# VH-VL binders against q9nrl2r1430to1533, part 225

Target 1, 104 residues: q9nrl2r1430to1533
Amino acid sequence: GGVHELSAFEQLVVELVRHDDSWPFLKLVSKIQVPDYYDIIKKPIALNIIREKVNKCEYKLASEFIDDIELMFSNCFEYNPRNTSEAKAGTRLQAFFHIQAQKL
Key: E = the ipSAE of ESMFold2; O = the ipSAE of OpenDDE; V2 = 0.75 times the mean of E and O plus 0.25 times the DockQ between their complexes.

## First folded at step 13 (VH-VL)

Design v12 (framework fv_nezutatug; at its last look DockQ between E and O 0.11; V2 from the best seeds 0.00; counts 0 for: pae O 2.5 > 2, placed apart)
Fold by OpenDDE, look of step 13:
Structure v12 (fold): chain C 104 residues (1-104), chain A 121 residues (1-121), chain B 107 residues (1-107)
Amino acid sequence: as target 1 above (104 residues)
Amino acid sequence: QVQLQESGPGLVKPSQTLSLTCTVSGGSIDSGYYWHWIRQHPGKGLEWIGSIYYSGRTDYNPSLKSLVTISADTSKNQFSLKLSSVTAADTAVYYCARGPYTSDHYYMDVWGQGTTVTVSS
Amino acid sequence: DIQMTQSPSSVSASVGDRVTITCKASQSISSYVAWYQQKPGKAPEPLIYSASYLYSGVPSRFSGSGSGTDFTLTISSLQPEDFATYYCQQANSFPLTFGQGTKLEIK
């Protein structure tokens, strides 16, 4: 595709991905590495998936985009105990997201 | 809601070390924000001193870097400022503040009420 | 370091007036500008972030615009509680820097 300015959604995804605490969310959880993950999490999602949806213009409303991001965090907190590095990272990234989401 | 409160001696003698603490309530300092120190000399504008992330990552104003140390104590939900070898030029209202943690943009969305520090013999 | 040149240093206005404050960055800082309001004896309070987005609770009469090097804070219809000192801040990179401030006084 051609060069274009990033949409608000695209820009926010870029910022999320670049965040120091994005590492648990960059890709879908590996079933090999975490065999029981998909037994617990029924709607898996990750930043790469969300980015693809943004790129495909699948989000018509900001609320839809926000819902997917919140789902991503919800999944993290559902699977990971609070004291895990993943949950802590999620907490921090979600806080960042909530601030940035005001731009949408 | 998150609140910040500065505390420490309001009077410091020249050449001594200024020490302040910012106590955070209503939220944890490891909750994904930068924690900032800003000061304001009487009748003057705002000057950024430095910032810290919960991990210990610090950034300092180059003009003050050699004299400034910022630290965080997650167990106490506090972060602190030390400014060594103070002079009258360090007399100011000192603010702690919170802002989003990012790699490329930083602003302050929550401020403490500020604490006055006077450097005088 | 990125310098933020704020103007005017002071402005006198009346209730109901439209007020504009400008801030110029010494280099391009994209949209990474924040605006703060400070009343005497009080801490600065955030008004705008990322050049044009209002913090929650900030009246809609406040607005921000600009990108690159030139930024503007506008109060569309000045209210009594708006008389204060305003600061811009570049949030693009360390060291963080503020404008010199604009004191908005009642005429």
Scores: ipSAE 0.101, ipTM 0.769, lowest interface PAE 2.5, mean pLDDT 93
Fold by ESMFold2, look of step 13:
Structure v12 (fold): chain C 104 residues (1-104), chain A 121 residues (1-121), chain B 107 residues (1-107)
Amino acid sequence: as target 1 above (104 residues)
Amino acid sequence: QVQLQESGPGLVKPSQTLSLTCTVSGGSIDSGYYWHWIRQHPGKGLEWIGSIYYSGRTDYNPSLKSLVTISADTSKNQFSLKLSSVTAADTAVYYCARGPYTSDHYYMDVWGQGTTVTVSS
Amino acid sequence: DIQMTQSPSSVSASVGDRVTITCKASQSISSYVAWYQQKPGKAPEPLIYSASYLYSGVPSRFSGSGSGTDFTLTISSLQPEDFATYYCQQANSFPLTFGQGTKLEIK
């Protein structure tokens, strides 16, 4: 925990947002477009929300930041079958994240 | 700093139900992880029993499926194993573990210390 | 079920030796293998995920390789703390399965 740790969270979130496979995760899933999503997913989260939490210094530990990112991916895999574009994008972005997160 | 700790009786009689609890500290069970039970028989390797995602999804080893129930209690930050109709063959060290919830790669990145369960009359 | 066959079941080696442990899957599992180290009386500890990626804090003398059905764990120069039992695990599909273990002993 410190100024350099918060900078690392910001850098990682920016790298995730810039990744080609970030498109399912940029903002919360629309209830209009996906009517049953919020019946299945009880703890919704997205990159824009995580970035806001980083900006507000709401993460005290690196593990809290990592857990929000993992929750974002697990929501995707819980809702989407593995052969969907969303799940495939999530798999690639999660693999990228796991490599980058080792630096935390 | 996430830690997992198994608890439950070390001795269970044949035909009874084995009940174990895993307590999670330094993290939350209602998170993006898959929570596993694994056991290790004396002198043998590791056997996956089953897993739970906090929302209620479970996967069980088919060899144990009719005998196993895994459940989660998010208010206590715990998940539990119940194995019915135990025999001496269920004598093992029981571990809880976790790994990232994924579409197709199921690793265990944190393990509990293990608890020994003996099934004996 | 995907069966994981580890070889050898036991190996005797000296400090400084290079050791290779192999694991064969009964069908292709892509690169979805993990390796664990277990010392007597302790829980398994994660070493490697996805065939070749080291967990944080794992010494660089450990390495993994392979894809498809054939995988290896290599310790390039054994240290005294490396004498343990090693397990591979397929992470590809349920039921998750482990190799039977390789016990690495002092020669």
Scores: ipSAE 0.596, ipTM 0.892, lowest interface PAE 1.8, mean pLDDT 92
ESMFold2 (binder alone), look of step 13: mean pLDDT 92; pTM 0.945

Design v13 (framework fv_nezutatug; at its last look DockQ between E and O 0.82; V2 from the best seeds 0.00; counts 0 for: pae O 2.2 > 2)
Fold by OpenDDE, look of step 13:
Structure v13 (fold): chain C 104 residues (1-104), chain A 121 residues (1-121), chain B 107 residues (1-107)
Amino acid sequence: as target 1 above (104 residues)
Amino acid sequence: QVQLQESGPGLVKPSQTLSLTCTVSGGSIDSGYSWHWIRQHPGKGLEWIGSIYYSGRTDYNPSLKSLVTISADTSKNQFSLKLSSVTAADTAVYYCARGPYTSDRYYMDVWGQGTTVTVSS
Amino acid sequence: DIQMTQSPSSVSASVGDRVTITCKASQSISSYVAWYQQKPGKAPEPLIYSASYLYSGVPSRFSGSGSGTDFTLTISSLQPEDFATYYCQQANSFPLTFGQGTKLEIK
């Protein structure tokens, strides 16, 4: 497959995944564990899905990549009350992302 | 890049309903952003009218809540404002704007060019 | 509602000047403040978010600071294109509210 430098998108996804507050976002929410999640969230997404899209070069514009990340956070804030651990983690991770995204 | 464009009648008679539409291009409204209406009376500052979220939930300025309805049409990539029973006080430039979706905190990072609405008989 | 009291209402300055605009919130809003620039006949454009972070593309001569109730926007060296009206906005809670604006004019 060849060795190449990580793209800006790849690097940012790695940084997001490694962040202490990434745990709510690493993979899709389990329907078994959260039965009503997909009744509320119509466009589910997670960092593993975004990483796969990056690896497949599906993002042609930074805006497309940013939109998926923002969607991920939006889903979290829509489903989880503000005082939950998930929402708090999301708030911190989103702030981190907004700073890093300016480099794209 | 994302662009927003307001459209609708520039003249509305008193007691009628003001209707505006914001058309979004270069990005989907069915995404991780909040969408806002803000207005500016001639020579005055900025007033937040209301917002619509990804889920379709809305928040309105209490001063206008009883008169305001914001909706979204994902098939057209638009969101709209209706303000009923208008008076001269509703004469203003109306802006639609986008903001990052956060936990009940909002900034506006992309704005439409604005559309002037005059309330006059 | 949270009131944002902006000062001054207007200021005259020359190219190269250091300009500071202040915004005081009626209650603590942490760092949830944004600043916008508006030129005549144009829509507002974002400058600062979360009190101190520049939006992409904003010149480094712009800076924001503050937390709690007192916030400032500073232009370190005024440029001709900076003459405009500036607004602060609290993003802490609904209803979202703006300062009354500061018109920066040429001296």
Scores: ipSAE 0.172, ipTM 0.786, lowest interface PAE 2.2, mean pLDDT 93
Fold by ESMFold2, look of step 13:
Structure v13 (fold): chain C 104 residues (1-104), chain A 121 residues (1-121), chain B 107 residues (1-107)
Amino acid sequence: as target 1 above (104 residues)
Amino acid sequence: QVQLQESGPGLVKPSQTLSLTCTVSGGSIDSGYSWHWIRQHPGKGLEWIGSIYYSGRTDYNPSLKSLVTISADTSKNQFSLKLSSVTAADTAVYYCARGPYTSDRYYMDVWGQGTTVTVSS
Amino acid sequence: DIQMTQSPSSVSASVGDRVTITCKASQSISSYVAWYQQKPGKAPEPLIYSASYLYSGVPSRFSGSGSGTDFTLTISSLQPEDFATYYCQQANSFPLTFGQGTKLEIK
């Protein structure tokens, strides 16, 4: 991707971070507080890491950026039962992301 | 972009096991998506067979669940369908497909080209 | 299982016509319906998700609407390349189910 695509990634990540339902995704899950998380989730990722990858121009393609965001949601749904606050927040934020991603 | 390609035998005898493989290119099956098998019977509509997720979880159509196994091989970037004890009713075009993993929305945003399987003696 | 009933089974129309295809779910599926276009000898291609959202690259003459049990796909001005069979799919719960299809023939 070009500089226009990286600016679009930055804008989208900012919109995700600002969203009311971003709270489960802002930073990596604490291994100390949630010891079994990393037994189940093999490829952890969070918005702060994705934002840093955008800032450092580490995404070559829009698909790489999209895949990291989707992985973030998939981890949430894999670890958290459907009725938890985390899963419900993930569902709403993913729907918001899918709409915003059409603009890329 | 991500591309899916089905492969496997086009002709299978009754009572045998149908084995198909979907090869993913331009992306990884280990990237947090859901992966699906769908078939289309001659002159008829589409039937969902089942899904496998990046985590290894599976969901199967209840009408087939005792006969169907879906598995993934992340080292080969492939996922597979095995359907046991096939009959002529299993003659169809078989598709693999991808969608976002979600809690409540099961869409297929990328499809393979399809492979025709005929079950005949 | 949620049954999806499409109508009409087939429609014949001219280039430039408006075409409407409907899909009825046997129980409420909120807005969780997708629409696909399938040309002869080809795989289905995604058109619409979540009742009304177009996939990237889908022409704006396609639109979707509906919620609950009743859903509609509309082609506002039919083009020659729109000759195909159209399927709805409920995306709400397993087993995923598809409508029987609507074959669109251009006169």
Scores: ipSAE 0.535, ipTM 0.881, lowest interface PAE 2.0, mean pLDDT 91
ESMFold2 (binder alone), look of step 13: mean pLDDT 92; pTM 0.947

Design v14 (framework fv_nezutatug; at its last look DockQ between E and O 0.86; V2 from the best seeds 0.00; counts 0 for: pae E 3.6 > 2)
Fold by OpenDDE, look of step 13:
Structure v14 (fold): chain C 104 residues (1-104), chain A 121 residues (1-121), chain B 107 residues (1-107)
Amino acid sequence: as target 1 above (104 residues)
Amino acid sequence: QVQLQESGPGLVKPSQTLSLTCTVSGGSIDSGYSWHWIRQHPGKGLEWIGSIYYSGRTDYNPSLKSLVTISADTSKNQFSLKLSSVTAADTAVYYCARGPYTSDHYYMDVWGQGTTVTVSS
Amino acid sequence: DIQMTQSPSSVSASVGDRVTITCKASQSISRYVAWYQQKPGKAPEPLIYSASYLYSGVPSRFSGSGSGTDFTLTISSLQPEDFATYYCQQANSFPLTFGQGTKLEIK
C-alpha cells in the first residue's frame, strides 16, 4: 500500500463520513440506547473506529480496509430490518462505497 | 486478496449425500460478506443453490431446499454444502463464491475455481 | 421465480466488432443485474454489477445498461480474449437466477 494507499483510505473515510447516509455509522451503537445490540452484533465497528485505524496505519492492504467497511454495513443489515431508516441509509451508503472502492 | 477453494469427493453414488467444503483464504468468513454455492450442469447454465450470511442465516433455492444444507465453520474459515439423495441430475461443477452483504440483493464478486462432482453408481 | 431470458443463445463475431447481448427479466428487478464472463473450464468472472458498474480490472470496452426488465451487455470492440460465454444474473429477489448464457464465438 504505502502512503498513497493510506491517503486513499483517508479520503474515502472522509467521503463516507460526509455522506448524507452516514449517520447510523459515525460511532459505535450505545448499549444504553440499544440494550440488545451487542447480544446480536459480535464484531461492532464504526467509521470513527475505522478512521482511527487508518490514522494509525493499521491497514496494510486495501482488502483489510474494505473488509472493515463491509463489516460495518453487514452489522447494520444484521440488526436492522430492511424497512428501517438505518437499513435504507446503509443500502445507499454501501452502494456509494462499492463504487468508490473500485478506485482503491 | 481473498481466495476460495472448493473441496470434496468428485464421485458420489446415487441416493448418497454430496458434501463439499469451501475454504476461504486471505479473508475471514466471519466478516461482512455473503457466501454462496452455485452449480453448473455439464454444458448448461448456472444454478444458484443457496447462501449463508454473517449471522448464520441461510437462503436456499426452493427447488433444492428440502435436500440442501449450508453451514459455516468460522474456526476453520470454511463453509460447506450438503446435498442429500443425489441423482444423476446433480452431476455438475460446483462453485463457491463470495458477495457483498446487502439488505436484499446479492452479486458474486469472487469465485472458487469449481469442483466437479459426478453422480454415478 | 424471476426468469432471465438471455439473447442470443450464441453469436459469431470478428475481432473489432461491436457485440450486444440482452437479458430480459420476467418482472421488474430495478437495476439489480450482474454480468459474468466464463471461459471453457474456468469459473465465471464478474464483469458488471448493478446493471452498469464495471468491476475493477474490467476493460472499458465492456458496458452495461438497462433498468426494470430489459438489460444489455455491450462490447464496443471485440478482442480475442473476449470470446467466451456470458451470463446475466438478477440479484433482486430469491431465488437468485441466471440467464441461460450467450456463447460468443469467432466467426
Scores: ipSAE 0.746, ipTM 0.920, lowest interface PAE 0.6, mean pLDDT 95
Fold by ESMFold2, look of step 13:
Structure v14 (fold): chain C 104 residues (1-104), chain A 121 residues (1-121), chain B 107 residues (1-107)
Amino acid sequence: as target 1 above (104 residues)
Amino acid sequence: QVQLQESGPGLVKPSQTLSLTCTVSGGSIDSGYSWHWIRQHPGKGLEWIGSIYYSGRTDYNPSLKSLVTISADTSKNQFSLKLSSVTAADTAVYYCARGPYTSDHYYMDVWGQGTTVTVSS
Amino acid sequence: DIQMTQSPSSVSASVGDRVTITCKASQSISRYVAWYQQKPGKAPEPLIYSASYLYSGVPSRFSGSGSGTDFTLTISSLQPEDFATYYCQQANSFPLTFGQGTKLEIK
């Protein structure tokens, strides 16, 4: 990762946040509202955390950035049944991400 | 950047257990991906064997379900295939592959090099 | 199980030709098809996912289309490096299944 890769990571995160289907992924799931979430999901992550990691230059390789975003989707699909609004939003946002990630 | 490499015996005797390992480099198997085994029989097409997910959940081809086990070892960054009671019909090139984990559709975006396994006396 | 039937089984073509390969699913799979290229002695390489999206680094002469049961892979102007076997894969449901392959040979 050079400065061009860091700019590309920020640009992609901004596009994900702007997407209409980002709503399940903006912040970590509340343990109070979803008590069993952290018993099932051991590596929680969300867009605000990924964005902060980009801002702090914590990603040294494009693959590290991509893996965090894929983990975010995988947590959604592991926890949420396929017919939920969360899983449907995740499917659409992941498809958008796969197209945009080709630029990395 | 992520690379997959199969390893294991190239020759296995009938009735024994075929054991293969896929080593992942440039990425982690503890990432939120799906990990697959696929084989290609001589002069025939490709056959999906099964998958393991980062959560440890597995799915197997029903035609092999009682004979196949897929497992992961995150400390070695590897996932493995065991196929019991092999016959000559299990002679094939075996591939490991990765794909994004999704709710309802599965593509393989990275493939290993393949390893040839022959089942013969 | 969903059967994937490719046509033709083989194609003989010249550099510069437009080539189409078709794949038919035994039941609707929406747009959930992938295409792979396999050269002799090598692993399959991903070309297309979700019927029409090219993976990064795949030349733009490759295109895919289709929905439901009928899918097409097209090479708009065949290059020498395109002589290979091509497979479709349904990605819709387990067990994942592949077409039998189409061998593209130089004429």
Scores: ipSAE 0.301, ipTM 0.831, lowest interface PAE 3.6, mean pLDDT 90
ESMFold2 (binder alone), look of step 13: mean pLDDT 91; pTM 0.944

Design v15 (framework fv_nezutatug; at its last look DockQ between E and O 0.77; V2 from the best seeds 0.00; counts 0 for: pae E 4.0 > 2)
Fold by OpenDDE, look of step 13:
Structure v15 (fold): chain C 104 residues (1-104), chain A 121 residues (1-121), chain B 107 residues (1-107)
Amino acid sequence: as target 1 above (104 residues)
Amino acid sequence: QVQLQESGPGLVKPSQTLSLTCTVSGGSIDSGYSWHWIRQHPGKGLEWIGSIYYSGRTDYNPSLKSLVTISADTSKNQFSLKLSSVTAADTAVYYCARGPYTADHYYMDVWGQGTTVTVSS
Amino acid sequence: DIQMTQSPSSVSASVGDRVTITCKASQSISSYVAWYQQKPGKAPEPLIYSASYLYSGVPSRFSGSGSGTDFTLTISSLQPEDFATYYCQQANSFPLTFGQGTKLEIK
């Protein structure tokens, strides 16, 4: 394959992953570490999964991409109380995402 | 692109229960976001009624809490509003809306077109 | 409840004018303010979130500013399609509350 410029989705995922507050979102929550997570969160998702979907060109519309990112944040806030490090990181990262998403 | 559409009776008698449904298309109510009901009395401003979230948790305006019930039906991709014991003061255009799911604050970034409900004998 | 007081309640202006609408919160709400535009017979449409960020598709002539208790919506050069009613909303605390609205009319 040839080298090509990253798509807007790819670029945004890279920016999200590199963000200091991305640590709760980089990969799926471990069922071993959090036994009740998947009893509460029915549609788990993480940045590595979203990145893979982008790489596979599964997003045809920006809205689809945005929906998955929002789902990721929704899951975080659904499971984590607002005073947790995860929720605080999520709040900051979501704010960043909302700004960047306006450019899509 | 997500779209919201309100539906329900446009006329309700006093003391009866107002029932409205918001049908969501182009997106799933079971995949994040927050979902809201807002109303606007004729010639007046906007009043938040309540919200329902991913988990099914609800928040209500305290001024209406005892009379309001918001629920969701994921199988139909709908969420609903019930307002009991209505009076003329409940005559308004009712909007459903969507916003991001956040830790503690909410905006409405997508609105339905609104549906008029008149309370009259 | 947090009160949102808009001023003015109504304003007449001409195309090309600079228009500023103010919203004052009864207590500090950080930057958690949204602005909406509503035309007669239509649903509100979002303009700004978090006090100063424009939604996609909103013309750049719209801008928002402020933090704490005082917030402003500015239209730098009024266009014919901008005549409408505008609402601020605080998103900081429940119950969510709106300003009473500002009707922007053609002079």
Scores: ipSAE 0.796, ipTM 0.927, lowest interface PAE 0.7, mean pLDDT 95
Fold by ESMFold2, look of step 13:
Structure v15 (fold): chain C 104 residues (1-104), chain A 121 residues (1-121), chain B 107 residues (1-107)
Amino acid sequence: as target 1 above (104 residues)
Amino acid sequence: QVQLQESGPGLVKPSQTLSLTCTVSGGSIDSGYSWHWIRQHPGKGLEWIGSIYYSGRTDYNPSLKSLVTISADTSKNQFSLKLSSVTAADTAVYYCARGPYTADHYYMDVWGQGTTVTVSS
Amino acid sequence: DIQMTQSPSSVSASVGDRVTITCKASQSISSYVAWYQQKPGKAPEPLIYSASYLYSGVPSRFSGSGSGTDFTLTISSLQPEDFATYYCQQANSFPLTFGQGTKLEIK
């Protein structure tokens, strides 16, 4: 929505990127390193892409921004078994996101 | 804001298949959320029936697993419940709900209004 | 299956009272509990997730606490619109299970 919400989106994305558990989410998964990823994940997304969308004012509603962040986590949980480092990092970062989003 | 609305028959005969649909508005089922069916029996608490994820993966309550099917139709922005071979014990208010998709914990942050289903001759 | 046991089953209280509802899990569920409010004839509404975090728009008089097996929902100053049934839900593992409910009646 408004200019204030877009500034808040940037602040939240920066906090996510700085979090210790952001490492699985900074950029899209490499097809070379993870060949089957894009056979399973239909709508790939990562923090660098979300940040670019915020910078380009592509989010018209707060719900659109929130949905992209949740999609990012959901891709992680769909691809990675619960006991993997990626899924554990995703769980912690998602919990952090839900807390930070209350401040919006 | 996302909204969920259940639809389907209010009366179903024993041994038939109960079929309910949840229509999603203000958001897409083809987003990274989990989609749930829950029911509330008369005079009893809430019972989780099962979930479908944006990928098409499903999880079902083991007590209902052989009888339940949950499916999604992204072109209609709907997900559906089918419960086969119903008995009077399946009389309940049925809710659809949404939550964040997670690896190890599941909350419902949006609920439909509920639809009453009676199983009776 | 993880059993969720709520106490009390019902309570009558006056406007302005502090009301406490407890929920006990049959095994540890960390902090993975949610609380819902259900008014008569309506769907459940989310109040609290992860034991203690309020959803946006939930009045600050609601609070939650607990970890492991013992969880508490508190209404610090009861209002007339708080007449409802309250449910806890364990979010730790499938099948998801709910407490049997606590009916709150306002005198």
Scores: ipSAE 0.266, ipTM 0.819, lowest interface PAE 4.0, mean pLDDT 90
ESMFold2 (binder alone), look of step 13: mean pLDDT 91; pTM 0.943

